Miniprotein binders against q89ai5. Designs and how they scored, part 6

Target 1, 221 residues: q89ai5
Amino acid sequence: MLKTILAFDTSMSVCSISLLHKNRKYNIQKECRNNHTLYLLPMIHEILKKNHVSLNEINIIATSKGPGSFSGVRIALAVAQGISLGLNLPHVISLSTILIMAEQVWNNHKISKVLAIITVNKTSVYWIQYSRNFHGLWIKKSKAIILNLSKALEKILSLKKQWALVGNGWDKFPKNILKKIFITNITFPNSKYIISLISANSIYQKKEVLHKIIPIYLNER

## First folded at step 22 (miniprotein)

Design og
Fold by ESMFold2, fold request of step 23:
Structure og (fold): chain B 221 residues (1-221), chain A 85 residues (1-85)
Amino acid sequence: as target 1 above (221 residues)
Amino acid sequence: SDELQRLADRVEELKQKIEQLLERIAEGEISPEIRDEIRQLVQLIRDLLQELQRLGSPDLETLLSEVEILKVLIQALEWALEAQS
């Protein structure tokens, strides 16, 4: 039977909603910054209304679980909880924001090595590296770690391989010294790549009970 | 400080009422009483948001964020329950 998937992300500055229905994909996004609660539900209403889909036709809900802002990650999970419970869908798909951005890199550039650098605060960034294998799985190639800016710069300069950069932390560093980095300008996740991940490998279709989802917060409280 | 603690206690009470409601719905309770409880929760949320926004103190921002998250949870639940009716 065909899947009808509602996917959304509010983990960073952009709110994005995607809908897969009858094998067609729809996407809307909006800069929300600190106004995620103002826009998320109206945007879900909008994408469903525009495409003539009733909420009760959704049989899969998928969200991001972070890393991201403390409030932004929790807002997405709260809306997923409310909709899933009201529709009697006890399980949701939750995916890392890093994987969502990495899949966009693969989609746009066919690059399989991704470095994520995401701003945590004025003095530090979140760092993680992934590589995509032949089966469409993103495999960690570094520890997820928070680094001060000087340590992050040192690590960039010591890279032995070419990496595509995602995240909003790249603006902390002069472009001219980023020798082993391809700047993709993908600075936030787009929920359309949640659907792409789900399609790329069945591992990303694993559903979880909401209380078992472990959110990943950047150290921003 | 006393006002901050009083508001924090009200937010915690709201969280507990919502948690209990969600558990009952997850166990299959469907009734007009659920709709009435949701309407009461919406009113409690409005009252808390009004008071938190009126005071506008920086030390209340965490509580305001908590209540706004609870608001979207309840709004999403209300919408989804109505879609099932």
Scores: ipSAE 0.791, ipTM 0.916, lowest interface PAE 0.4, mean pLDDT 87
Fold by OpenDDE base, fold request of step 23:
Structure og (fold): chain B 221 residues (1-221), chain A 85 residues (1-85)
Amino acid sequence: as target 1 above (221 residues)
Amino acid sequence: SDELQRLADRVEELKQKIEQLLERIAEGEISPEIRDEIRQLVQLIRDLLQELQRLGSPDLETLLSEVEILKVLIQALEWALEAQS
């Protein structure tokens, strides 16, 4: 039986919702800023209704576990918890927002080296690097770190290879320095790539008990 | 402030009630009583949100955000349970 997958992300400023049903993929997105709680459930209802899918037809719920805003990550996990428990689906799939954005880079540009720079605050950015292997798995090439803007700039300048840049941190750097990296303009995780990851490799189909999911927050607010 | 502490305590109590309910549901309890408890929690959330919004203090933003997350969790749960009925 074909699986019906509901995937969504609210880790950044965008509510992104995707549905896989009968091998067809659907996606809707909205800039929500800080009002994700107002839009997430209505948007899930919209995507289901528009495609004539009942909520009880969902077999898999998938979301991100961050990194993202404190509230944004928690909202997605809260909705995943509510829906999964109500549907008697005790396990959810949770993926890194960086993996989701990296998969979009691969899809759009066929680049296997992804650098994520995400704004934490006015003076700091989150930094992590991934590389896609021949099996389609994204492997960490650096530990996640928080850097001030000056250190982040130094690290960009020290890069020996071409990296595709994802995240919203690029606007904090001079344009001339960014010539060493490929700017993708991918600033948020699109939930359609959650479905892509799940469909492409069994490692991304790992179901987790929600209370065991360790979220990654970029800030405490 | 005494008011902030009072509201924080109410939010914590609400969180504990929700956690207990979620554990019962996770253990397979689906009953009319669960539905009634959800309705009660929805009302408690509404009342608490109204109070937090009425006060409008920046010091309450964290509590407000926490209750909004609890609201969306309970709404999602209620919707899913209704879909299974």
Scores: ipSAE 0.855, ipTM 0.934, lowest interface PAE 0.4, mean pLDDT 91
Fold by OpenDDE base, fold request of step 23:
Structure og (fold): chain B 221 residues (1-221), chain A 85 residues (1-85)
Amino acid sequence: as target 1 above (221 residues)
Amino acid sequence: SDELQRLADRVEELKQKIEQLLERIAEGEISPEIRDEIRQLVQLIRDLLQELQRLGSPDLETLLSEVEILKVLIQALEWALEAQS
């Protein structure tokens, strides 16, 4: 039976919604800044209505668990909880925002090494590295760390291999230093790649009880 | 301030009521009573948001954000339950 998947993300400044129905993928997105609560449900309604899908036809709810803004990550999880409980779907799929962005890098550029640098505050960035293996799985190559700009710069300069850069932290570094990394301009997770990950490998189909999902926040607000 | 504490207590009470309701639904309770409780929670959220917005204090931004998240959760739940009916 063909699964209907609703995937969405609000972890950053963009509200991204995707629908898989009868093997067709649909996507809408909007720059929401800090107003995701105003747009998320209306946008879900829009994508369903436009494609003649009822809410009760959804078999799988999927979202991110961060890293992202405190409010943004929580909004997506709250909506996922509300919809899943109301539809009697006991489990939600939650993926790292970094995996979602990494999958986009693979899709667009066929690069298997992804470095994520995301702004935490004026002086600090979130840093993590992933690599895609031959089975299409994204493997963590470093522990997630928060670095000041100086340490992050030092680490960029020490990179021996070319990495594709994702996240919004690139603008904090001099352009000449960024020549050592491939700038993808991927600054937010696009929900269409949630569906891609779920469809590509069973490991990403792991359903979790929502209250057991541990979100990752970049900030406290 | 005493007002901030009062509002924080109301938000916490609302959160507890929502958590209890969600647990009941997760355990398989689908009843007219559940629907009535959801309607009551929607009204409580509306009233609390109106009060927080009326006061317009920067000190209330965190509470406002928390109630907005609770609002979207309950709205999503209500919409999904209606779709099953």
Scores: ipSAE 0.847, ipTM 0.931, lowest interface PAE 0.4, mean pLDDT 91
Fold by ESMFold2, fold request of step 23:
Structure og (fold): chain B 221 residues (1-221), chain A 85 residues (1-85)
Amino acid sequence: as target 1 above (221 residues)
Amino acid sequence: SDELQRLADRVEELKQKIEQLLERIAEGEISPEIRDEIRQLVQLIRDLLQELQRLGSPDLETLLSEVEILKVLIQALEWALEAQS
């Protein structure tokens, strides 16, 4: 039978909620910045009410696990934990923020090589590269590292292949060097691409017990 | 400050109460008292948030953030349990 999936992300400045129900996909989003706790649950209520879906009809919870802000990643995981336990759904799907943005690049542009640059602070960025294979699986092509801006620029200049850029860190670099990179304007993970990942490859349907999920934070505690 | 330490201890006690409740629910405990315990936790969270906001010190911002995360966890749990009724 058909799955009813509630997916959401608050790892960065945008709160996004997506619902798959009876093969129909729904999405809402809002710029929340530091107000994720005010908006996440009301937005989940809104998407369910608008589409006439009761919370107890959900059989799969999916969320991001980071990288992202310390508070934002934890808020999404906390809401996933509360809903999952209350609905007696012991396992959830958790996906990397980077993969969510990468899948949007594939969906929009059919580009399989993605460079993520995400702002950590005024002087440093998070860096990782992925490539999508023919089976819809994203494969790491670099280590996940935090670089100061000078080292990140050196690494951009050393790239030999064409890469699509995601994340909010691109504006820290001169635009003339960015002509070696396709700028996608995908700066935050949108939860509708959680549903796209789940559809693209069965590895992304793997469910986890909530206490085994290891969050990834951009900022220091 | 003594007030900061007292509030930090209260937040830790709240975390422990919530963890114990979540473990009981995860182990399959079904009890009408679980709903009452959740309402008690909601009230404790409200009282603690009001106190933290009343003091308004930058020193308390981490504790405030922690309690707000616990709030949405418990609100989500309460909502999901009500949907199952």
Scores: ipSAE 0.799, ipTM 0.921, lowest interface PAE 0.4, mean pLDDT 87
Fold by ESMFold2, fold request of step 23:
Order: structure tokens, then sequence, then C-alpha cells
Structure og (fold): chain B 221 residues (1-221), chain A 85 residues (1-85)
């Protein structure tokens, strides 16, 4: 097989690693909280060793660029930089955590309309809407914006179509109102769906030079 | 406070040394001397982490986080270079 893809995400509290090798997909994940630097490289070692893949067999590195925690996003990018440079692969694939979660919604529920609500602080959330077209591309259907909880609730109530809600911010709202919208259990990205995005449309195979990747942080430190 | 500033200067020196090394590798410099430099950086990182962790001050948490990120970058680079040879 010509493509061996190592994909990973540490943008939120879960570390997830995925490997595509000889048309087989592998995934491991672990709750890391604030210990991402302790677990990311050992987990990459684990998935490669368990599946008998040497690091030098990897020809595509893919990771998330956020939105996510300041340290978590930087850890993933740092590891991607180190591995890619050492393997002489100066370009990587970087994808939004929102698209990764959205692709999981499509995989699990075949719903093409996704609303992401992610906690920023106790009184505000990150908001963005995407819709998947028939070519597997996620198209923005709203601006990415930070809203107070009252404004976010107003926007939820104004929605006329079924939207699948992802992210960790949904627990900020009354449950009786949220019954009008499908709430998923997808609160963090899983790197398995980085590989799914790449296979769904070639636009997601665009490789970037690491120093030109603009991370997206939920909290500025 | 003077100790915080001295540690911050050491972290900045480490960061600049790493940045220069990464640029040289990205531009195609591949040599045995690069591996020696990486080993020296690993030792500097270990020494600095040990000192930051033993001091344990909340004022040092940002510096500790910066060095931890540099650590995983260099560990990943070291591993990848070893896999190539």
Amino acid sequence: as target 1 above (221 residues)
Amino acid sequence: SDELQRLADRVEELKQKIEQLLERIAEGEISPEIRDEIRQLVQLIRDLLQELQRLGSPDLETLLSEVEILKVLIQALEWALEAQS
C-alpha cells in the first residue's frame, strides 16, 4: 500500500491516535486531562508497535489545529513538527476539530447539518454551523463566533431544521428546550475521523508547511 | 523574582537554539553533528525541567509548560531521525 497515515489529536481532554496502514484503520484513545505531554508519544509508539508499523513507513502526518485548549493544540502541532521533520516530510495535513466532530456525526447518524457549541468560559460558548454537501465537503452555514449563553439559546430556538449538536457546551442549556435539536454524545474530536475526512474528499488532503498553520484556541493564555 | 527572570532567560535561550536547529534541518542540513546537538538539547531540557519542577512555584508554571512542549518536539524529532537510520 502506498499511503500510511498517522493522525492524532490532543486539542481537548482526550488524546486520540489513528493509523491507516495497508487499507486498515486503527485507533486508540485515552483521557489525558492536563497530561497530554506524558501520553501522546507513548500512545503513538503503542499503535505503531501493536500493528507492526515502523515510524519510517509513515508518509502522511495529519493532526488537528483547533479550536481547542492552548496547550493541547500546541502539543499536537509540536509532535507533528518533530516527526515530520525527522522523517523528511515537511508538509502535514491539519484539520479543524469542528470538522472532525462533524464527520463523526455523519458516520454515526447520517445527519448532514451540524451545530458546534464549545464552552469558552462559564458565560460564553463558541458557535459554528456546518452542512455536508453530497461531495463530502463541510460548508460553513454561520460565522464562527463567541456568544453569551442567552444569545446562543436565542439562536438555537430560531432554528427550523434538525441540527446535530456537537461539543461540550450543550450542558449549559435547559434540557426541555434542547429536545427540539438532536444532542449527540460527541463532545471531543476523535482522530479516527481525520482519516475519514481525508478519504471523503481530496480537499482535505491539502498539505501545509507547519509554520503557516494558524492554530485556533478557545482560551488565550 | 531574579530567579524567575534567570530561568525565563534560560528557557528563551533553549527555544532559540531549538528554532535555529529546526530551520537548519528544514533547509536540508542532515549530518552526524545534528544528532550531537539534539543530545545536548535533550540534556538541557532535562536539567531545566528538573530545576523548574523542584522549585514548584506557581510563577513558573508557564515556563514549565513551554519546556514540556519543547521536550515532546525534540523527543519526536529524535525518534524520527533514529527511525530513518
Scores: ipSAE 0.794, ipTM 0.918, lowest interface PAE 0.4, mean pLDDT 87
Fold by OpenDDE base, fold request of step 23:
Structure og (fold): chain B 221 residues (1-221), chain A 85 residues (1-85)
Amino acid sequence: as target 1 above (221 residues)
Amino acid sequence: SDELQRLADRVEELKQKIEQLLERIAEGEISPEIRDEIRQLVQLIRDLLQELQRLGSPDLETLLSEVEILKVLIQALEWALEAQS
């Protein structure tokens, strides 16, 4: 049976909504800043209506679990909870925002090494590395860590291979130091790559009970 | 402040009511009573948001954000339940 997947993300400044229905993919997005609660449901309604899909036709709800803004991550999870419960879909798929961005890197650039640097505050960045294996799985190559700018700079300089950079933390570093880093300009997770991940590998189809999802926040609000 | 504490208590009460409702739905309870309770929660959320917005204090931003998340959760739930009717 063909699955209808609704995927969305609000973990950063953008509301991104994607729909897979009858093997066709649709995507809409909007810069929402801090107003995700105003736009998310209307945008979901829009993408469904435009493609003549009823809400009750959805088989899978998928979103991110961060890392992202405190409110942004929680908004997506709240909507996922509401829709999933109302549709009697007790499980949702939640993916790391880093995986979603990494999949975009693969899609756009065919680069298998992804470094995420995301600003946490004025002096600190979130750091994590992933590598895509031959099966299309993104393998964590470093533990997620928060670094001050100096330590992050040291780590950049110590990189032995070229990495594609995702996130918004790159502008904190001098251009000359970024010689071994490919700047992708991917600064938010696009929900269409949630669908790509789910479709590509069964490991990303793991359904979770929503209340057991552990969100990752980059800030307190 | 006393006002902040009062509002925080109301938000917590609302959160507890929502959590209880969600647990019942998760356990398979679908009834007219559930729909009525959702409508009541929608009204409580509306009233609380109006009060928070009226006060307009920076100290209330956290509470406002929390209630907005609860609002979108309940709206999503209501919409989904209606779609199943």
Scores: ipSAE 0.858, ipTM 0.935, lowest interface PAE 0.4, mean pLDDT 91

Design oi
Fold by OpenDDE base, fold request of step 23:
Structure oi (fold): chain B 221 residues (1-221), chain A 85 residues (1-85)
Amino acid sequence: as target 1 above (221 residues)
Amino acid sequence: SDELQRLADRVEELKRKIEQLLQRIAEGEISPEIRDEIRQLVELIRDLLQELQRLGSPDLETLLSEVEILKVLIQALEWALEAQS
């Protein structure tokens, strides 16, 4: 039986919704800034209606678990909880926003080394590195850390290999320094790559009970 | 402030009620009573949001955001339950 997958992300400024139904993939996105609660459910309704899919046809709910804004990550998880419980689908797939962005890098550029730099506040960035193996798995190459801008700059300059950059933190650095890094302009997780990850590798099909999902927040607001 | 504490207590009580309801649903309870409880929660959320918005204090932004998340959770749940009916 063909699976119907609803995937969405609100971890950053963009509401991204994707639908896999009858082996066709659909996606809609909107810049929501801080108003994700106003747009997420209407956008889910829109993508379902436009493609003549009923909410009860969904077999899998998938979202991110961060890293992202405190409210943004929680909104996605709250909606996933509401829909999944109402549909008697108590297990949800939750993926790292970094994996979702990394998969987009692979799709668009075929680069296996991804550096994520995401703004935490005016003076700090989130930093993590992933590498894609031959099986299509993204492996952490560094621990997630929060760095001030100066330390982050030093680390960029010390990079020995070419990395593709994702996240919105690149605007905090001088353009000249970024010449050593491939700038992808991927600044948010696109939910269509949640579906890509799930479809490509069984490891990303792991279903979790929602109360056991540990979200990762970049801030406390 | 006394008002902030009062509102915080109301938000925590709302969270507790929602968590209890979600647990019952997770355990397989499907009843007309659940639908009635959801409607009551929607009203409580509406009233609390109106009060928080009316006061418009920066100190209430955290509470407001919490209630907005609860609102979207309950809306998502209600929509999904209706789709199964």
Scores: ipSAE 0.864, ipTM 0.939, lowest interface PAE 0.4, mean pLDDT 91
Fold by OpenDDE base, fold request of step 23:
Structure oi (fold): chain B 221 residues (1-221), chain A 85 residues (1-85)
Amino acid sequence: as target 1 above (221 residues)
Amino acid sequence: SDELQRLADRVEELKRKIEQLLQRIAEGEISPEIRDEIRQLVELIRDLLQELQRLGSPDLETLLSEVEILKVLIQALEWALEAQS
């Protein structure tokens, strides 16, 4: 039986919803800023209705577990919990927002080295590196760390290879330094790449009990 | 403030009630009582949101956000349960 997958993300400023049904993919997105709670369920309803899919036809719910805003990550997880429990789906899929953005980099640019720099606050950024292997798996190449801008700059300068940059932290650095980094302008996870990851590799199909998902927050709000 | 504490206590109570309900559902309880409890929670959430919004204090922003998340959780649950009926 063909799987119907509902994937969504609210971890950043954008509500992104994707649907896989009968091997067709659909996606809608909206800039929600801080109003994700107002738009997420209506947008899920919209994408289902538009494609003549009933909510009870969903076999898999997938979302991110961050890193992202405190509220944004929690909103997606809350909706995933509500829908999964109501549909008697024992597990959900949760992926890193960085993996989702990295998959977009691969799709758009065929670059296998992704650096994520995401603003945490005025003086600090989140930093992590992933590399895609020959099996299409994203392997963490550095531990996630929070860096001040100065240390982040030093680390950028120390990079020996070209990396594709994702996240919103790039504008904090001098343009001349960014010559070593390919700026993708990918600043949020698009949920269509959740489906891509799940479809491509069984490792990303790992179902988790929602209450065991450990979210990653960039800030306290 | 005393008011902030009162509201925080109400949010915590609401959270506890929701967690208990979710646990029962996860354990396979499907009953008319579950639906009634969801309706009651929706009302409690509504009342609490109205109060929080009426007060409009920046100090209540965190509580407001918490209740909004609980609201969307319960709305999602209710919608899904209805879809299964």
Scores: ipSAE 0.866, ipTM 0.940, lowest interface PAE 0.4, mean pLDDT 91
Fold by OpenDDE base, fold request of step 23:
Structure oi (fold): chain B 221 residues (1-221), chain A 85 residues (1-85)
Amino acid sequence: as target 1 above (221 residues)
Amino acid sequence: SDELQRLADRVEELKRKIEQLLQRIAEGEISPEIRDEIRQLVELIRDLLQELQRLGSPDLETLLSEVEILKVLIQALEWALEAQS
């Protein structure tokens, strides 16, 4: 039986919703800034209605677990919890926002090395590296760390290989230094790539009980 | 302030009630009582949001954000339960 997947993300400034139904993929997105609670449920309703899918036809709920904004990550998880419990779906799929963005890099550019730099505050960035293996799995190549801008700059300059850059942290660095990395302009996780990851590899189909999901926040409230 | 503490206590109580309800649903309780409790929680959330918004203090922004997340959780739950009915 073909699975109906509802995937969404609000971890950044964008509300992204995707639907897989009868092997067709649909996506809508909106810049929500800090008003994700206003738009998320209406947008889910819109994508379902437009494609003549009832809420009870959903077999899988999928979202991110961050890294992202404190409120943004929690909003998506809260909605995932509400829908999953109401539909008697005991588990939710939660993926790293970095994996979702990395999968977009692969789709758009066929680059297997992804560097994520995400702004934490005015002086610090989140840093993590992933590499795609021949099986399509994204392998962590560095531990997630928070760096000040000077250390992040030093690390960029020390990169021996070309990395595709994702996240919004690129604006913190001089343009001349950014020539050493491939700027993708991927600044938020698009939920369509949640579905891509789930569909491509069984490892990303791991269902979790929501209370066991450990979210990753880039900022405090 | 005493008012901030009062509101914080109300938010924590709301959170506790929601957590208890979610646990009961997760354990398989589907009853008219659950539906009534959801309706009561929706009203409590509405009243609390109205109060927080009326006061409009920057010190209440964190509490407001918390209640908005609880609101969307309960709305999502209610919508999903209605879809199963």
Scores: ipSAE 0.860, ipTM 0.937, lowest interface PAE 0.4, mean pLDDT 91
Fold by ESMFold2, fold request of step 23:
Structure oi (fold): chain B 221 residues (1-221), chain A 85 residues (1-85)
Amino acid sequence: as target 1 above (221 residues)
Amino acid sequence: SDELQRLADRVEELKRKIEQLLQRIAEGEISPEIRDEIRQLVELIRDLLQELQRLGSPDLETLLSEVEILKVLIQALEWALEAQS
């Protein structure tokens, strides 16, 4: 049976929906700001209707689990929960928003070293580093941590290798201090790269029991 | 403040009802009673959203966000159950 994958993300300001059906990939996205609940389900309806796929043909649901906004991450998980239970699909794929953005870096630039710096509030950022191995797995190269701007600056200055940057937190630092960083301008996840991750390595196809997914929030940390 | 607590209690009761419904569906219950409960939940959600939106107070924004999340959960569930039938 061919995989029919419905993937979506609302963890940040952009809502994105992707569909893999009969080996064809479809993607739509929209800037939602604080209106994720207004757009997510209509966008899922749209991508399915436009491509002549009924909801009951979906056999894999994949979504992000954060890090992201408290409301945005929960909206994606709530829709995944509702669809999964109604379709009797008790397990879903949940992936980090950081991995989704990192896979976009790999797709666009073939760069395997990714630094995420994401604004948490006026004085702090979320920091994590990943490196992609030859098997298409993203391996943590730092702990996920929230740093004040002073500590983050120290860590940027101590970088010994080049890193591709994702996230919106880079604009808090002078550009001349970012010499070890390639700024990608990838600031939000696109669900298209959820499908790319699943295709890149079977470890990303691991399904979880829906109620055991642990969300990651930027504005609650 | 008393109105905030009253609305918070209504939202918590709504969460409890939804949680119980989801558990019954996960255990395999599919019946006209489930459809009736979903219709009742849709009505409760609509009524709560109307009141929260009408009041428009900043101190109600957390409750509004909670009910909107419950709304999309129930809408998604309703859609998926109809697709299965």
Scores: ipSAE 0.823, ipTM 0.924, lowest interface PAE 0.4, mean pLDDT 88
Fold by ESMFold2, fold request of step 23:
Structure oi (fold): chain B 221 residues (1-221), chain A 85 residues (1-85)
Amino acid sequence: as target 1 above (221 residues)
Amino acid sequence: SDELQRLADRVEELKRKIEQLLQRIAEGEISPEIRDEIRQLVELIRDLLQELQRLGSPDLETLLSEVEILKVLIQALEWALEAQS
C-alpha cells in the first residue's frame, strides 16, 4: 500500500533527488552545472543511506524529461533506465520540467498562472504558458515554442493577464516592460515537486516504458 | 581525423553492446554471465574515458559526454542488480 518513490532531476544546473518513504519526504540538491554525471548516483546513494532505505525497496521511479540540456536530460533518463531495469520495474514516471517548476510556484505562492521563459541560446528563448485548474492539473495555455528575442518581447507586451514567471530567460528583457509578470526566481526544477505533482492528481502517476518517453532538449544534439 | 573516427567507432560498438545487454535483462536474463559482461563494459568505459581525457581535444567533447552517460547507465544498472541479489 505504501509507495516508495525515488525522484530526480538533472535537466538544468542543479541536481536534485527526492525520496518518499513511509509517508516521509526527503530532498537533497547540489549545483552541478556540467558535472551531473559526477553527482547524480552518489547523491541517490546518499539520500537512501542517510534514511536507511535499500534500493530494492523503491517501487516507483520518477524523473524529468525536459525541456533541459541535452546531456542533463539524458543523464537523468539513463540513470532511471539503469535502476528500473536492474530492479525489474519496467515503467517509470516522467514529467516536464515546466510542470515541476510550475508546481513549485503553486506550493510557494498559490499562483495558478505560470509563464516559462527559458534561455535556449544568446538570441532565443523557450516559451510556454500553463494554468492550474481546481483539480491540480496544469493545462497548456499556449503552444510550446522557441522565439527569438524580438518576438518574445512582442509576446510579453501583448499579455493581457498576470503571470508568474519561471525559468532563466527573463533577464534578457528590461524590467520596466514586465508589468504583467511576477518574477518568482524559480529558474530550475527541484525534484521535490515531482512528488508534489504525483500527490496532487492521479494523472501525474501515469507510467511509461522508458523507450516511449520523448525527451525535450533546449540545445542541439 | 582517423583518430576521431576510430574513437567514434569504439563508442558506437560500446553502445551496441550495452543495448544488447539491456534487451537481455529486460527479457528476464539474470545470470553470472550478465555480471561478467557488466564488468567487461565497466572496463571498456574506463579505458575509453581515459583515452578521451588524455587526448583532451575540444573535438572529442561530444564523444566524452556520450561515454559518461553510458557510464552512469551501467553503474546504475550494476547497483540495482546487486540490490536485487
Scores: ipSAE 0.818, ipTM 0.924, lowest interface PAE 0.4, mean pLDDT 88
Fold by ESMFold2, fold request of step 23:
Order: C-alpha cells, then structure tokens, then sequence
Structure oi (fold): chain B 221 residues (1-221), chain A 85 residues (1-85)
C-alpha cells in the first residue's frame, strides 16, 4: 500500500509542510518568525486541498523534535498530537532538526560530514557533528553540547577535516579563520528533507508514542 | 501579582482538562461527551485569549504562548475527529 505522509516543522523561523502522496512530493513554506501558530494549520489545509488529499488519508505523521525554539518545537508537536489522536494514529515519526538540515546538505552537495552550530544566546551556541554512512544513516561524531563562543572557536580551529556547516550560528565567527568549514547557508530545516530521511533508511521510519518523545530546546522558556 | 497568579491558575486548570481529555481519546473513548468537552475547551481557550490580549502586559507573554499552543492542539484534534466521522 502506498504511504501518505504529512510532514511539518516549525522549530525555527520558517514554517514548512510537506506531503508525500501516491509517490509524489509536495512542499510549501513561509517565513513565520514569531507567528507559527497562525500559519501551521492553514498551511496544512492548503497543501491537502490543492492536492486533493483528505486528512483521513494520511497514514504517517512526521515532525521535528528540535533542537529549536521552545515555542516553535512545541507547536509542531502539539499539532502532531492533535491530528494523530483524532485520526487514531497513536504513533508519529519525530526527527532531529539537525538530521533534517544534514540531509539537505547531502541532497544539495553530496557532502557527508556536517557540523551544526545553532545560536542559543548572544554568548553561546549549540554544537554537534554528524557523518553520513553509505547506508544513509547519520552517525554522531561529537557530543551535543552548548559552548561559549571562545570554546566554539577553539573547536573550529582544531578541526582536521572539512565539515559542511548548517545552522544560524556561523555568523558569530570571522570567515577568514574558518578554513575547515564549508558554509552552506542552510540555517533552518525544510520538511521536504523529513521525507528524504524516511526514504533514505528504514531507521528513520521508526514511530514513537508522543509522550516518549524527548524534545530538544535551545532555550528553557 | 495577584492577577498574574489568577491567570496562571486558569491556564494550569486548562492544561489539566486537556491532558485528561487526550488520555481518554488515546484509550479509545468515543462519546458525545468528548465532543461537548472539546466545545467547552474551545470556549475556555477563547475566554483566556481575550483576557490575555485585553491586558496586553509583557508579564503575560509566557501564558499567552502557552494558551496559543493549546489552541492549535485542540483545533487540530477537532479537525481530525471531524475528518474521521
């Protein structure tokens, strides 16, 4: 049977919705900044209506779980919870925003080494490294950690291999010292790459009960 | 302030009611009672949003954000339940 997947993300400044239906992929996105609650459900209505898909035809719901803004991550999870329970789909796919951006790097550049640097506040960034294997799995190559800017700079200067950078934190560092970094300008996740991850390896099709999903917030509040 | 605490208590009561409703739906409960409870929750959310917007204080932004998230949860649930019927 063909999968009908509704995927969405609101973890950062852009709201993105993707639909896989009858082996065709559809995507819409809007810059939402602080207004994700105003746009998410209308955008889901829009993509379904334009493609002649009823909500009850969806058999897989997928969303991001962070890292991202406290409100933005929670908005995506809240909509996933409401739709999943109403459709009697008690399990959803949840994926890291880092993996979503990393898969975009792979699709656009065929680069398998990704460094994510995401702004936490004026003096600190979130740091994690991933490498993609030949099975399409992203493997952690560092711990996920929050670093002040001086420590992050020390880690960048100590890199011995080339890394593609994703996230919005790269603006905090002078470009002339980033010799081991390819700047991708991928600063936010796009939900179309949730569908790409699911297609790349069956491990990304693992469903979770919503209360067992552990969100990742860049800030506490 | 006393006003902030009063509104925080109302938001916490709203969260509790929503959590209980979601648990019953997850356990497979289907009844006219659920539809009535959703309508009551929509009214509670509307009343809280109107009060929070009327006051417009920066001190209330966290509560406003909490209620907006609960709003989209309930709207999504209502839409999905209607699609199944």
Amino acid sequence: as target 1 above (221 residues)
Amino acid sequence: SDELQRLADRVEELKRKIEQLLQRIAEGEISPEIRDEIRQLVELIRDLLQELQRLGSPDLETLLSEVEILKVLIQALEWALEAQS
Scores: ipSAE 0.813, ipTM 0.925, lowest interface PAE 0.4, mean pLDDT 87

